Miniprotein binders against q5gan3. Designs and how they scored, part 1

No score or structure here was measured in a lab: all are predicted.

Target 1, 136 residues: q5gan3
Amino acid sequence: MDIKMQIGSRNFYTLSIDYPRVNYPKGFRGYCNGLMSYMRGKMQNSDCPKIHYVIHAPWKAIQKFCKYSDSFCENYNEYCTLTQDSLPITVCSLSHQQPPTSCYYNSTLTNQKLYLLCSRKYEADPIGIAGLYSGI
Unless a header shows other numbers, all headers, positions and changes below count from the first letter of the chain.
F, E and O are the ipSAE of ESMFold2-Fast, ESMFold2 and OpenDDE, as the mean of both directions, binder to target and target to binder. V2 is 0.75 times the mean of E and O plus 0.25 times the DockQ between their complexes.
Where letters were taken out, [cut] stands.

## First folded at step 1 (miniprotein)

Design B1
Fold by ESMFold2-Fast, scan of step 3:
Structure B1 (fold): chain B 136 residues (1-136), chain A 87 residues (1-87)
Amino acid sequence: as target 1 above (136 residues)
Amino acid sequence: SPELERLEEKIKQLLERAEELIRKLEQKGDPELIEEAELLLFMVEWRILYALEEIKELGSPEAKEKLKELIERVKELLQKIKEALEK
């Protein structure tokens, strides 16, 4: 509908959803280094982001969490919801940067609930990840 | 129909990744870019494999033909990339 919301959802699908998870041979730089290099190329002006999340679940399963958003995440200026299920997630964490050219990332695979950003309060599409649920 | 739309979206992503890889390989004088291109090539190859498996489950013969044509185009681009990388 809204062009900006369509772009947000498509970018989220492209950059943060990877199902089934691709497998990298031992000789390669690893999962996150490949993904973050691709993102850097696509997003032109991006420096090395400190953290990036990738969900390893089908898009349809992720979309259902945005059927109703029970919260508004002020720091993102977006609606948000906590997933009811734990999801397989790769966390890409910036390890070091070699100026001026390279970003190096660590890849951590985990299974956790997360805070999902949704394009609107009802019947919405996922557009990002606010963070991982710490528990209690 | 919804399954077809989802699969088309996935194939469009594969085309974008293949085109990005071609752009990087055109600047092959940089070893860092070559390494990134190799990793991206690996990702695209596996995505194509999964797309082919999903096509097997589609009910429409016409839809299967159209999507196979798109995947063959991606494979042709990947072959050009491999040839450029080997030179």
Scores: ipSAE 0.000, ipTM 0.132, lowest interface PAE 11.7, mean pLDDT 70
ESMFold2 (binder alone), alone request of step 1: mean pLDDT 71; pTM 0.579

Design B2
Amino acid sequence: SPELERLEEKIKQLLERAEELIRKLEQKGDPELIEEAELLLYLVRFLIMWAQLEIKELGSPEAKEKLKELIERVKELLQKIKEALEK
ESMFold2 (binder alone), alone request of step 1: mean pLDDT 70; pTM 0.580

Design D5a
Amino acid sequence: SPEELIKRLYELAKELEKRGDPELIKEALRLLEEVAKEIKELGSPEALLYVAWAILYVLEAKGDPELIKAAEKLLEEVEKLIKELGSPEAKELLKYAIEELKEALKE
ESMFold2 (binder alone), alone request of step 1: mean pLDDT 63; pTM 0.529

Design D5b
Amino acid sequence: SPEELIERLYELLKELEKRGDPELIKEALRLLEEVAKEIKELGSPEALYLVAWAIMLVLEAKGDPELIKAAEKLLEEVEKLIKELGSPEAKELLKYAIELLKEALKE
ESMFold2 (binder alone), alone request of step 1: mean pLDDT 63; pTM 0.498

Design FA1
Amino acid sequence: SEKLFIYVEFDSPEEAEKALKEIEKLAKELGVEVEIEREDGKVWILVEFKDPEDAEKFLEEVKKIAEKYGLKVTIEVEKSE
ESMFold2 (binder alone), alone request of step 1: mean pLDDT 70; pTM 0.649

Design FA2
Amino acid sequence: SEKLWILVEFDSPEEAEKALKEIEKLAKELGVEVFITREDGKVYIYVEFKDPEDAEKFLEEVKKIAEKYGLKVEILVEKSE
ESMFold2 (binder alone), alone request of step 1: mean pLDDT 70; pTM 0.635

Design FH1
Amino acid sequence: SEKLTIRVEFDSPEEAEYALELIEELAKELGVEVKIEREDGKVEITVEFKDPEDAEWFLYLVKFIAEEYGLKVEIEVEKSE
ESMFold2 (binder alone), alone request of step 1: mean pLDDT 68; pTM 0.581

Design FH2
Amino acid sequence: SEKLTIRVEFDSPEEAEWALYLIEFLAKELGVEVKIEREDGKVEITVEFKDPEDAEYFLELVKEIAEEYGLKVEIEVEKSE
ESMFold2 (binder alone), alone request of step 1: mean pLDDT 68; pTM 0.611

Design G0
Amino acid sequence: SEKKYEIRITGDPEKLKEALEEIRKLAEELGIKVEVRVEGDTIEIRFEGVSEEQAEKFAEEVKRIAEKYGLKVEVKEVES
ESMFold2 (binder alone), alone request of step 1: mean pLDDT 81; pTM 0.780

Design QA1
Fold by ESMFold2-Fast, scan of step 3:
Structure QA1 (fold): chain B 136 residues (1-136), chain A 90 residues (1-90)
Amino acid sequence: as target 1 above (136 residues)
Amino acid sequence: SPEELEQLVEKLREAIKELAKRGDPEAIFKLLYILWELAEEIEKLGSPELEEAVEKLLEILYELLEKGDEEALRKIEQAIRELLDELEKS
């Protein structure tokens, strides 16, 4: 029951939450390259992820959004919610690969609402990001 | 299924060998991904011991990702051995 949801939340916390935002040395060709090189890396059995989101907010603030999750996102087969507030987010977009084992990313800092994936209906934990809200 | 569990155990063994040889973040993420898949099968087994072993391993893996210290690496090795032992007993 519980452990699959717990692992999902912990993976999300580890891979997508960075608060306060870490300051990598200037030699690291941008924030996302530094992040991926040290702590986040790429997921197994996949090319370099095309896009990765990092939220710069306290975990407790993010958890609150899934407390009242009552919408279901059929595309993801998960419950979901639109954050009521805009959040500081870094968007890591894959730029190129060289060689096949190396990934290079562009870092874009933005402040947007997002669609958060939640582990269940109500009293849930965040487990992922479905996408960013771009306005109506 | 038993076949699915066997495949996940083999993936776990390979990921452990990579961690021991390379010691990089990629190997840690492979372990996290395998544990995510394994969690579904462990849920079906209904073993509190296996659940606790997985939880312990996750705490250590996250500590290694955040701090990157040698002590965490040793703890991971021990926790992985404990998990494999529990899986064999089941």
Scores: ipSAE 0.000, ipTM 0.175, lowest interface PAE 14.4, mean pLDDT 68
ESMFold2 (binder alone), alone request of step 1: mean pLDDT 73; pTM 0.631

Design QA2
Amino acid sequence: SPEELEQLVEKLREAIKELAKRGDPEAIEKLLEILYELLREIEKLGSPELEEAVFKLLYILWELAEKGDEEALRKIEQAIRELLDELEKS
ESMFold2 (binder alone), alone request of step 1: mean pLDDT 72; pTM 0.653

Design QA4
Amino acid sequence: SPEELEQLVEKLREAIKELAKRGDPEAIEKLKQILEELAREIEKLGSPELKELVRYLEEILQELAEKGDEEALRWIEYLIRFLLDELEKS
ESMFold2 (binder alone), alone request of step 1: mean pLDDT 70; pTM 0.621

Design QA5
Amino acid sequence: SPEELEQLVEYLRELIKELAKRGDPEAIEWLKYILEFLAREIEELGSPELKEAVRKLEEILQELAEKGDEEALRKIEQAIRELLDELEKS
ESMFold2 (binder alone), alone request of step 1: mean pLDDT 70; pTM 0.624

Design T1
Amino acid sequence: SPELERLEEKIFQLLYRAWELIEKLEQKGDPELIKEAERLLQEVEKLIDEALREIKELGSPEAKRELKYLIELVKELLQEIKEALEK
ESMFold2 (binder alone), alone request of step 1: mean pLDDT 72; pTM 0.596

Design T2
Amino acid sequence: SPELERLEEKIYQLLERALELIQKLEQKGDPELIKEAERLLQEVEKLIDEALREIKELGSPEAKELLKWLIYLVKFLLQEIKEALEK
ESMFold2 (binder alone), alone request of step 1: mean pLDDT 68; pTM 0.517

Design T3
Amino acid sequence: SPELEELEELIKWLLEFAELLIRELEQKGDPELIKMAEQLLQYVEELIDEALREIKELGSPEAKEKLKELIERVKELLQKIKEALEK
ESMFold2 (binder alone), alone request of step 1: mean pLDDT 72; pTM 0.593

Design T4
Amino acid sequence: SPELEQLEELIKYLLEEAEELIRKLEQKGDPELIKEAELLLQWVEYLIDFALREIKELGSPEAKEKLKELIERVKELLQKIKEALEK
ESMFold2 (binder alone), alone request of step 1: mean pLDDT 71; pTM 0.563

## First folded at step 2 (miniprotein)

Design G1
Amino acid sequence: SEKKYEIRITGDPEKLKEALEEIRKLAEELGIKVEVRVEGDTIEIRFEGVSEEQAEKFAEEVKRIAEKYGLKVEVKIEES
ESMFold2 (binder alone), alone request of step 2: mean pLDDT 83; pTM 0.807

Design G2
Amino acid sequence: SEKKYEIRITGDPEKLKEALEEIRKLAEELGIKVEVRVEGDTIEIRFEGVSEEQAEKFLEEVRRIAEKYGLKVEVKIEES
ESMFold2 (binder alone), alone request of step 2: mean pLDDT 88; pTM 0.866

Design G5
Amino acid sequence: SEKKYEIRITGDPEKLKEALEEIRKLAEELGIKVEVRVEGDTIEIRFEGVSEEQAEKFAEEVLRIAEKYGLKVEVKEDGTKIEVRPS
ESMFold2 (binder alone), alone request of step 2: mean pLDDT 78; pTM 0.755

Design G7
Amino acid sequence: SEKTYLIVITGDPEKLKEALEEIRKLAEELGIKVEVRVEGDTIIIVFEGVSEEQAEKFAEEVKRIAEKYGLKVEVKIEGDLSPEEAERLIRELREKAQKS
ESMFold2 (binder alone), alone request of step 2: mean pLDDT 76; pTM 0.714

Design G8 (at its last look DockQ between E and O 0.09; V2 from the best seeds 0.00; counts 0 for: pae E 10.5 > 1.5, pTM E .725 < .8, other shape alone 7.891 > 2.5, placed apart)
Fold by OpenDDE base, look of step 4:
Structure G8 (fold): chain B 136 residues (1-136), chain A 100 residues (1-100)
Amino acid sequence: as target 1 above (136 residues)
Amino acid sequence: SEKTYLIVITGDPEKLKEALEEIRKLAEELGIKVEVRVEGDTIIIVFEGVSEEQAEKFAEEVKRIAEKYGLKVEVKIEGDLSPEEALFLIWELRYKALKS
């Protein structure tokens, strides 16, 4: 998995929160293809991230999880917390088959707990997603 | 009509807010029920139950309002939009706006 750390809460909000998720029928182009194009443009990075997470919940709800982050994720060198609640999340996974000029992604909508990166230990803002919790 | 129509507007949040007020007023005046999703830099307008002619007129007026505020606008008037197609369009427009 790629280390997904945002510079700040604003970038996290822009790139990792899409609420409410538009409820449209499935299409062939893919949610993540568009999102990742936008993200890559925003970040001014032409690389294709292996994985990216998008949360479909209000910012205020997500922010509450970083109110008391008593864990530390060494790999990220950031405080982190496991969300108590499952959240609707779209997982963008880089496809093994890539077109020559763009990144192609598979989109998976799921409802899972996740590990949030927080800007500090207490009263912090979400700044990234370390991964999903696979247990429950 | 059972057709669903999609309008995506992207740009400055403050201008989006102002534009949305006018759009809502217009929709009300025309008796068109619209569903609006607001993102930081994007407004998504979904409506149905109108004739194609009415939809076209409404869309053109929305486009005019959006352009007045210097906003980017995309209109999809199709019989059916798949969720993925709609989502892709939204992000495409956002990306284009970002590059402009």
Scores: ipSAE 0.027, ipTM 0.358, lowest interface PAE 3.5, mean pLDDT 84
Fold by ESMFold2-Fast, scan of step 3:
Structure G8 (fold): chain B 136 residues (1-136), chain A 100 residues (1-100)
Amino acid sequence: as target 1 above (136 residues)
Amino acid sequence: SEKTYLIVITGDPEKLKEALEEIRKLAEELGIKVEVRVEGDTIIIVFEGVSEEQAEKFAEEVKRIAEKYGLKVEVKIEGDLSPEEALFLIWELRYKALKS
């Protein structure tokens, strides 16, 4: 049911990858609010997702993690892999919402390893993010 | 209060790479600080802090470079934008360019 689990590689690329990270002269005070508004419009979805992740790394660097996607994540019914490297990530967290379609987000920058969802076993493309790695 | 300018160039990735080298040299020559993003078959150039005359001259020369390499080019000259508006516009241009 998570929208990220259903987004294909192209949508994942356009909506969850941002490299180099866009920097507006007045900073990114509205980064997640702008992105999430755009994403909901493109997905034709009136729901306010509780969380969304944006990876700030080149697509080729992210694709390589799904080259050896031999693990299966039962909860997502998709192949998956844990990134070997920590990646720069913006976490968009829902702060509050006003019906019917107004959603307000906080933007947080972090560097973490993450669980990528891959389109198939081996030689696959990234299609989503299952979650962030929070430690061993 | 300074205007923000966006130039989107699309086409063959190898031709984009060649055009980008020439565009970076042009920006350096004109003293224009550019922020560049390369996304597959698309280059997005963002700049500000220049006069409207300088912006138009730079955009015209970038269009000529793009034509030389057989690339498509679209220029957006925007007024003052909130960070949310600027980010929304960048995402919109990215989507349109990557779609085709």
Scores: ipSAE 0.058, ipTM 0.393, lowest interface PAE 4.4, mean pLDDT 74
Fold by ESMFold2, look of step 4:
Structure G8 (fold): chain B 136 residues (1-136), chain A 100 residues (1-100)
Amino acid sequence: as target 1 above (136 residues)
Amino acid sequence: SEKTYLIVITGDPEKLKEALEEIRKLAEELGIKVEVRVEGDTIIIVFEGVSEEQAEKFAEEVKRIAEKYGLKVEVKIEGDLSPEEALFLIWELRYKALKS
């Protein structure tokens, strides 16, 4: 149903897009710790995800990449595409220097192309990120 | 004059679930719209559009409920929020804007 698709797109927009990138006051515990806390609360999930990506680009530019998606990713049961341009991305990775239950994250800003998951319908919105492109 | 309030409750997850049920019923009885976020051993309740007197009354009753279950409670105004608490408010506003 289109409601399920809209909810999925809203979750991706809410959890994976932050443009312009929010700057927090001095003393903030790090970009990713706040974001990952919000994500866990929104999904009502006590687990600490090992990795999460946040794109710092306008939503319309990201939507455009999915309009021209070029392959189907069977493992995800969704279309996918490699973005034509590198995008500013924050990588939130779970710290191994803290107890796993602390959910402490390192924040790394990078500029990479990425594999974007796109809804199975033509002209459908982005719904996820499958990974980063290494260029190897 | 109109302020956004945030109530932070921490403690045992099972007791948090029980307390939250009572708090939701209280909010409904008082006609207060609340947004609730859960993070592990913490829940955050955000509400606005009430007088200072209504906010104080609601917050005191929430504190009473939380203490009954052995939970810690803290009430904050938007200006007193930690960076992490402020992030919850910012992301809620983006979520609501996407919804509309």
Scores: ipSAE 0.000, ipTM 0.197, lowest interface PAE 10.5, mean pLDDT 70
ESMFold2 (binder alone), alone request of step 2: mean pLDDT 73; pTM 0.679
ESMFold2 (binder alone), look of step 4: mean pLDDT 74; pTM 0.687

Design GE1
Amino acid sequence: SEKKYEIRITGDPEKLLEALYEIWKLALELGITVTVYVEGDTIEIRFEGVSEEQAEKFAEEVKRIAEKYGLKVEVKIEES
ESMFold2 (binder alone), alone request of step 2: mean pLDDT 84; pTM 0.802

Design GH1
Amino acid sequence: SEKKYEIRITGDPEKLKYALELIRELAEELGIKVEVRVEGDTIEIRFEGVSEEQAEWFAYLVKFIAEEYGLKVEVKIEES
ESMFold2 (binder alone), alone request of step 2: mean pLDDT 83; pTM 0.796

Design GH2
Amino acid sequence: SEKKYEIRITGDPEKLKWALYLIRFLAEELGIKVEVRVEGDTIEIRFEGVSEEQAEYFAELVKEIAEEYGLKVEVKIEES
ESMFold2 (binder alone), alone request of step 2: mean pLDDT 83; pTM 0.798

Design GP1
Amino acid sequence: SEKKYEIRITGDPEKLKEALEEIRKLAEELGIKVEVRVTWEGDTYKIEIRFEGVSEEQAEKFAEEVKRIAEKYGLKVEVKIEES
ESMFold2 (binder alone), alone request of step 2: mean pLDDT 79; pTM 0.758

Design GP2
Fold by ESMFold2-Fast, scan of step 3:
Structure GP2 (fold): chain B 136 residues (1-136), chain A 88 residues (1-88)
Amino acid sequence: as target 1 above (136 residues)
Amino acid sequence: SEKKYEIRITGDPEKLKEALEEIRKLAEELGIKVEVRVTIYFEGDTWTVKIEIRFEGVSEEQAEKFAEEVKRIAEKYGLKVEVKIEES
């Protein structure tokens, strides 16, 4: 038996959907630093992901894109689809970190299509973001 | 030419660990070589696990029997399961 272990995205709805977009105090040095600090506190984890995406749209609007997944993303081993519409997205990019858990992020607000990971081929739920249709 | 099979199981990590051990023994007993990918998802104090069991190079009869037994094991532990077949 060959076993490969990995840590996937935490619950997509909880960690990657923020609508309406929350406004963090200036003391947090930007949206992503506030969000990531809050999330690490609530989920009691120490990881500093290099990139994290947040969609600013209602869950029902996002869920509709996984009604039919037109492809399978082999590198993620998940069904995936390109959103038909551009979505408001914040991209959190890791700037630097100091062990063990101090993470510093840049926040970029954009509006573009993205690749959604879907739980199955038909009538599925979004479970992650594979990437953006066009780069930042 | 031969088909590839994938069985996905999701649920409680503790239940999944026990189910995976039974599946390992079953695969060994049947002489089926399996590749297992385990993905862990966290949500505050709760977490779920997804395992994906892939295999190929067996007859359709043997594949169906293995998949049925794996489904039985997963359901016994209250886990969700789906099976898919990919050709060429």
Scores: ipSAE 0.060, ipTM 0.564, lowest interface PAE 4.9, mean pLDDT 73
ESMFold2 (binder alone), alone request of step 2: mean pLDDT 78; pTM 0.744

Design GS1
Amino acid sequence: SEKEYLIWILGDPEKLKEALEEIRKLAEELGIEVYVTVEGDVIFITFEGVSEEQAEKFAEEVKRIAEKYGLKVTVVIEES
ESMFold2 (binder alone), alone request of step 2: mean pLDDT 80; pTM 0.770

Design GS3
Amino acid sequence: SEKEYTIFITGDPEKLKEALEEIRKLAEELGIEVEVLVEGDTIWIYFEGVSEEQAEKFAEEVKRIAEKYGLTVLVIIEES
ESMFold2 (binder alone), alone request of step 2: mean pLDDT 85; pTM 0.825

Design J1
Amino acid sequence: SETIEITVRFPDGREVKLRVSPDMTVRELIEEIARRTGIDPERIRLTFRGRELDPDKTLRELGVKDGDVIEVEIVEEGSE
ESMFold2 (binder alone), alone request of step 2: mean pLDDT 84; pTM 0.801

Design R1
Fold by ESMFold2-Fast, scan of step 3:
Structure R1 (fold): chain B 136 residues (1-136), chain A 100 residues (1-100)
Amino acid sequence: as target 1 above (136 residues)
Amino acid sequence: SPEELKRQGDEAFRSGRLEDAVRLFTEAISKKPDDARLYSDRAEVLMEMGEFERALQDAETAVRLQPEWPKAHLRLAEALEALGRHEEAEKARQRAEELS
């Protein structure tokens, strides 16, 4: 697979998949503050996203969920699927901000099922996360 | 701090201020030369600037510092392909996929 050619899958792979989870040096204020600073640079956007999800699982394991996706999410105009298995996820939640430049995030580790967005054009490769499963 | 310099570099990159981004990441690296993320970030900016050989050096450093980080191998593959080193680029891409 040429990751450069598949923009949606490439962006998802680089911005929302981190496996094995990077161990940041002691001087940095935590996982999400480093990651979200990087992500905002890549997005070419001054906004502080309120929430961002990072999956800590091998790309091949994540791809398998989309390979057998037969559901279409009208709101996204893409195929989508519930992972069926819980995945290790970091949830980056906006704590506070000092506009225009500074965003501060809390990092929460969890194991959750999630809704993946799967692209028709990229052989069912994942391109995003629609949300976490909140079922009881 | 290295964290604040990285944030400013990310903001400069987002704003299209590529030379400022390189300068800020370079200052961050001088304060934390063992942080693979800073080399990965600077490599991306250098790629946008067409500075492919410098991007390769940073990507190689990121791989050396965090050899199991898939993104570092992806940076390596991107720089190698831009330099026409297609076989090495494909091996780096395969390694990134194996690690992810």
Scores: ipSAE 0.000, ipTM 0.102, lowest interface PAE 20.1, mean pLDDT 73
ESMFold2 (binder alone), alone request of step 2: mean pLDDT 94; pTM 0.948

Design V1
Amino acid sequence: TPEQLRDAIERFQELVEKAREAIEKLGSPEAKQLIERLEQKVREALEHFEKNGDPEKARELLDEAQRLAEEIRKLVEELSK
ESMFold2 (binder alone), alone request of step 2: mean pLDDT 76; pTM 0.689

Design V1a
Amino acid sequence: TPEQLRDAIELFQELVEYAREAIEKLGSPEAKQLIERLEQKVREALEHFEKNGDPEKARELEDEAFRLLYEIWKLVEELSK
ESMFold2 (binder alone), alone request of step 2: mean pLDDT 67; pTM 0.520

Design V1b
Fold by ESMFold2-Fast, scan of step 3:
Structure V1b (fold): chain B 136 residues (1-136), chain A 81 residues (1-81)
Amino acid sequence: as target 1 above (136 residues)
Amino acid sequence: TPEQLRDAIERFQELVEKAREAIEKLGSPEAKLLIFMLEWRVLYALEHFEKNGDPEKARELLDEAQRLAEEIRKLVEELSK
C-alpha cells in the first residue's frame, strides 16, 4: 500500500536521520540513550532493539540512493541498494537492559557504506537500513 | 521546582505537536529534522526528570529545546515568505 510506504519513509526520516548531528551539554546520558528513549515512546514497542543506525547526512542526499533499487532484501521483504558513498553514521548498540522498562545504549561513530531499504524498485524513498557494508 | 519543570515539559510537548502540523504543510526536510531534535530533547528531559530524579539535567535539556524551538520559528518564518 502507498500509504504504508509513505509512513515508513516519514518514520525513517524522523528516527534515523539526524543532520546536522545534535550536540549535548556535559552530563547528558549520551547520544543513543536519548534517541532510543524517544524511539521506544513513539514505536509502542516494549522490546529493546539490539542495534539502531542514525545517518548524519541531508535527506536529499539519502533519497538519491533509492532512485534505482534493483536489489531485493528478502529478510525485510523490501527493495534495497548499497550506497555509492560512505556516510557518517552513529551506531546505537544495546549495552544492557532491565526488562521490561529500561534499555541502555553505547554510541559509536563510523563512516561507511550501508544497505538502504527503499519503498519500491524505481524513484523510491528510503524507509530503513538493512545493515552496514562490511566488505567481504 | 518539580512542578515548574513538569509544566515546562508539558508546554514543550504541546509546542512540538503544533509545530509538526505547520511543518508538515510546508514540506521542509530541514524543519522536520529540527522538530525531531526538539522532540528528542523534550523526551530526554522527561526521562531525566521522572526516572533518574535529575531536575538539573532536565532543565539543561529544556534550555536546548528552547533554542531549537526558536530556530524552528525562524525557519518557518523564512519558508512562509
Scores: ipSAE 0.014, ipTM 0.167, lowest interface PAE 8.5, mean pLDDT 70
ESMFold2 (binder alone), alone request of step 2: mean pLDDT 74; pTM 0.617

Design V2
Amino acid sequence: SPEVEQLRDEIRKLAERFQELAEKLEQNGDPEKARELQERADELEKRMEQAIREIQELGSEELKQKIRELQEEVRELADEIKRALES
ESMFold2 (binder alone), alone request of step 2: mean pLDDT 69; pTM 0.532

Design V2a
Amino acid sequence: SPEVEQLEDEIFKLLYRFWELAEKLEQNGDPEKARELQERADELEKRMEQAIREIQELGSEELKQEIRYLQELVRELADEIKRALES
ESMFold2 (binder alone), alone request of step 2: mean pLDDT 69; pTM 0.569

Design V2b
Amino acid sequence: SPEVEQLRDEIRKLAERFQELAEKLEQNGDPEKAEELQLRAFMLEWRMLYAIEEIQELGSEELKQKIRELQEEVRELADEIKRALES
ESMFold2 (binder alone), alone request of step 2: mean pLDDT 69; pTM 0.541

Design W1
Amino acid sequence: TPEELRQLAERLKEAIDKLEQNGDPEAVRELKDAVERMAEKIDELGSPELKEAIDRFREAVEQLAKSGDEETIRQLEEALDKLAEELRKLS
ESMFold2 (binder alone), alone request of step 2: mean pLDDT 70; pTM 0.610

Design W1a
Amino acid sequence: TPEELRQLAERLKEAIDKLEQNGDPEAVEELLEAVYRMAEKIDELGSPELEEAIFRFLYAVWQLAKSGDEETIRQLEEALDKLAEELRKLS
ESMFold2 (binder alone), alone request of step 2: mean pLDDT 68; pTM 0.541

Design W1b
Fold by ESMFold2-Fast, scan of step 3:
Structure W1b (fold): chain B 136 residues (1-136), chain A 91 residues (1-91)
Amino acid sequence: as target 1 above (136 residues)
Amino acid sequence: TPEELRQLAERLKEAIDKLEQNGDPEAVRELKDAVERMAEKIDELGSPELKEAIDYFREAVEELAKSGDEETIRWLEYLLDFLAEELRKLS
């Protein structure tokens, strides 16, 4: 067993799956500002990622998409699959930064198919999101 | 010693089993104590792989203390299996 692969799955669950969608305290300016503050604290870094995706679906439903993943996403060096169903997703987009280490995000709720990264070929676990499906 | 590490791994398993089967609130405290004792002994061995594994175990126990969710329990079970296999390789 590869502890690194399992850590990828656990981090994905912690940082990118939120079901049912949490309501952050009133002090936060919206969903993404609350979540991104937690995420930066968890990863112990001060970087402001430009985009972050959060799926609002049960983990078991997400895991099922990686059961038959046999496509390879070369840009990520990982196996991947397109979800068969549209999923509720929050897109966190970086609006601006203000030193010291303040990141401000816009929260956009959408319902789309996405490209899911999987830990291996077939019978795999989800480890990330490559992007949203926008058509061909 | 390797025997002390094996005994600590058994205590970790017992605490995880208690938490999974009946939600014993003392299990989190037992996990924290056992992890710190194991970390001290692993540090003496000089094994980077064991140190990395126990550091992740410690982080998972802290997450369990905050959330108490089933996924964290499954993660701890996975880490314990990995630790047990690595310890087996040392003897």
Scores: ipSAE 0.000, ipTM 0.132, lowest interface PAE 17.8, mean pLDDT 69
ESMFold2 (binder alone), alone request of step 2: mean pLDDT 72; pTM 0.626

Design W2
Amino acid sequence: SPEAVRELKDAVERMAEKIDELGSPELKEAIDRFREAVEQLAKSGDEETIRQLEEALDKLAEELRKLGTPEVQEALRKLEDAIRELQKS
ESMFold2 (binder alone), alone request of step 2: mean pLDDT 72; pTM 0.635

## First folded at step 3 (miniprotein)

Design E1
Fold by ESMFold2-Fast, scan of step 3:
Structure E1 (fold): chain B 136 residues (1-136), chain A 80 residues (1-80)
Amino acid sequence: as target 1 above (136 residues)
Amino acid sequence: SETKYEIRITGDPEQLLDALYEIWRLALELGITVTVYVEGDTIEIRFEGVSEDQAEQFLEEVRRIANKYGLKVEVKIEES
């Protein structure tokens, strides 16, 4: 496995997997506000991402979806697959921001199928989330 | 003035990020508000406004996590 793909998988694990879901003290002003502050610190970036997804499932359950990627997501230049099962997911969506660095997020917990980005076509690791699937 | 704690963790950037996630979750579980700065191969974690017992427990667990990932830890305590 190439180093870049391994790094992508590790970053995905760190930023987008939280299992079992941690309970935040009230002082953190909600789940997503705490998480997104951590992400800004990690990325050395004051920008406020408009959306971020967190999966609340064990890593092994998520890895299985990348055993075979049936599609290629050209907009990401990565292999991708739709999860067979719905997963518990927190959606962090930017509500508003106030310069210079204040970002405010809404936290929505849902159960949905999602499109996973995989490091390669066969026997791969998850490296990101392309989006959520809501049916029709 | 209250006691201020600064933890500097140094090592492989990927190991640092894995360790930081565990440390961040630990801080949440213990009710400790931390400020984190990430730069290259170094992470600085700062906190204050906690009891001595809470600080001791947190520092001990941070050292355990850092050792698990093969990282170096330096702690600075500033009392005013």
Scores: ipSAE 0.000, ipTM 0.174, lowest interface PAE 11.3, mean pLDDT 73

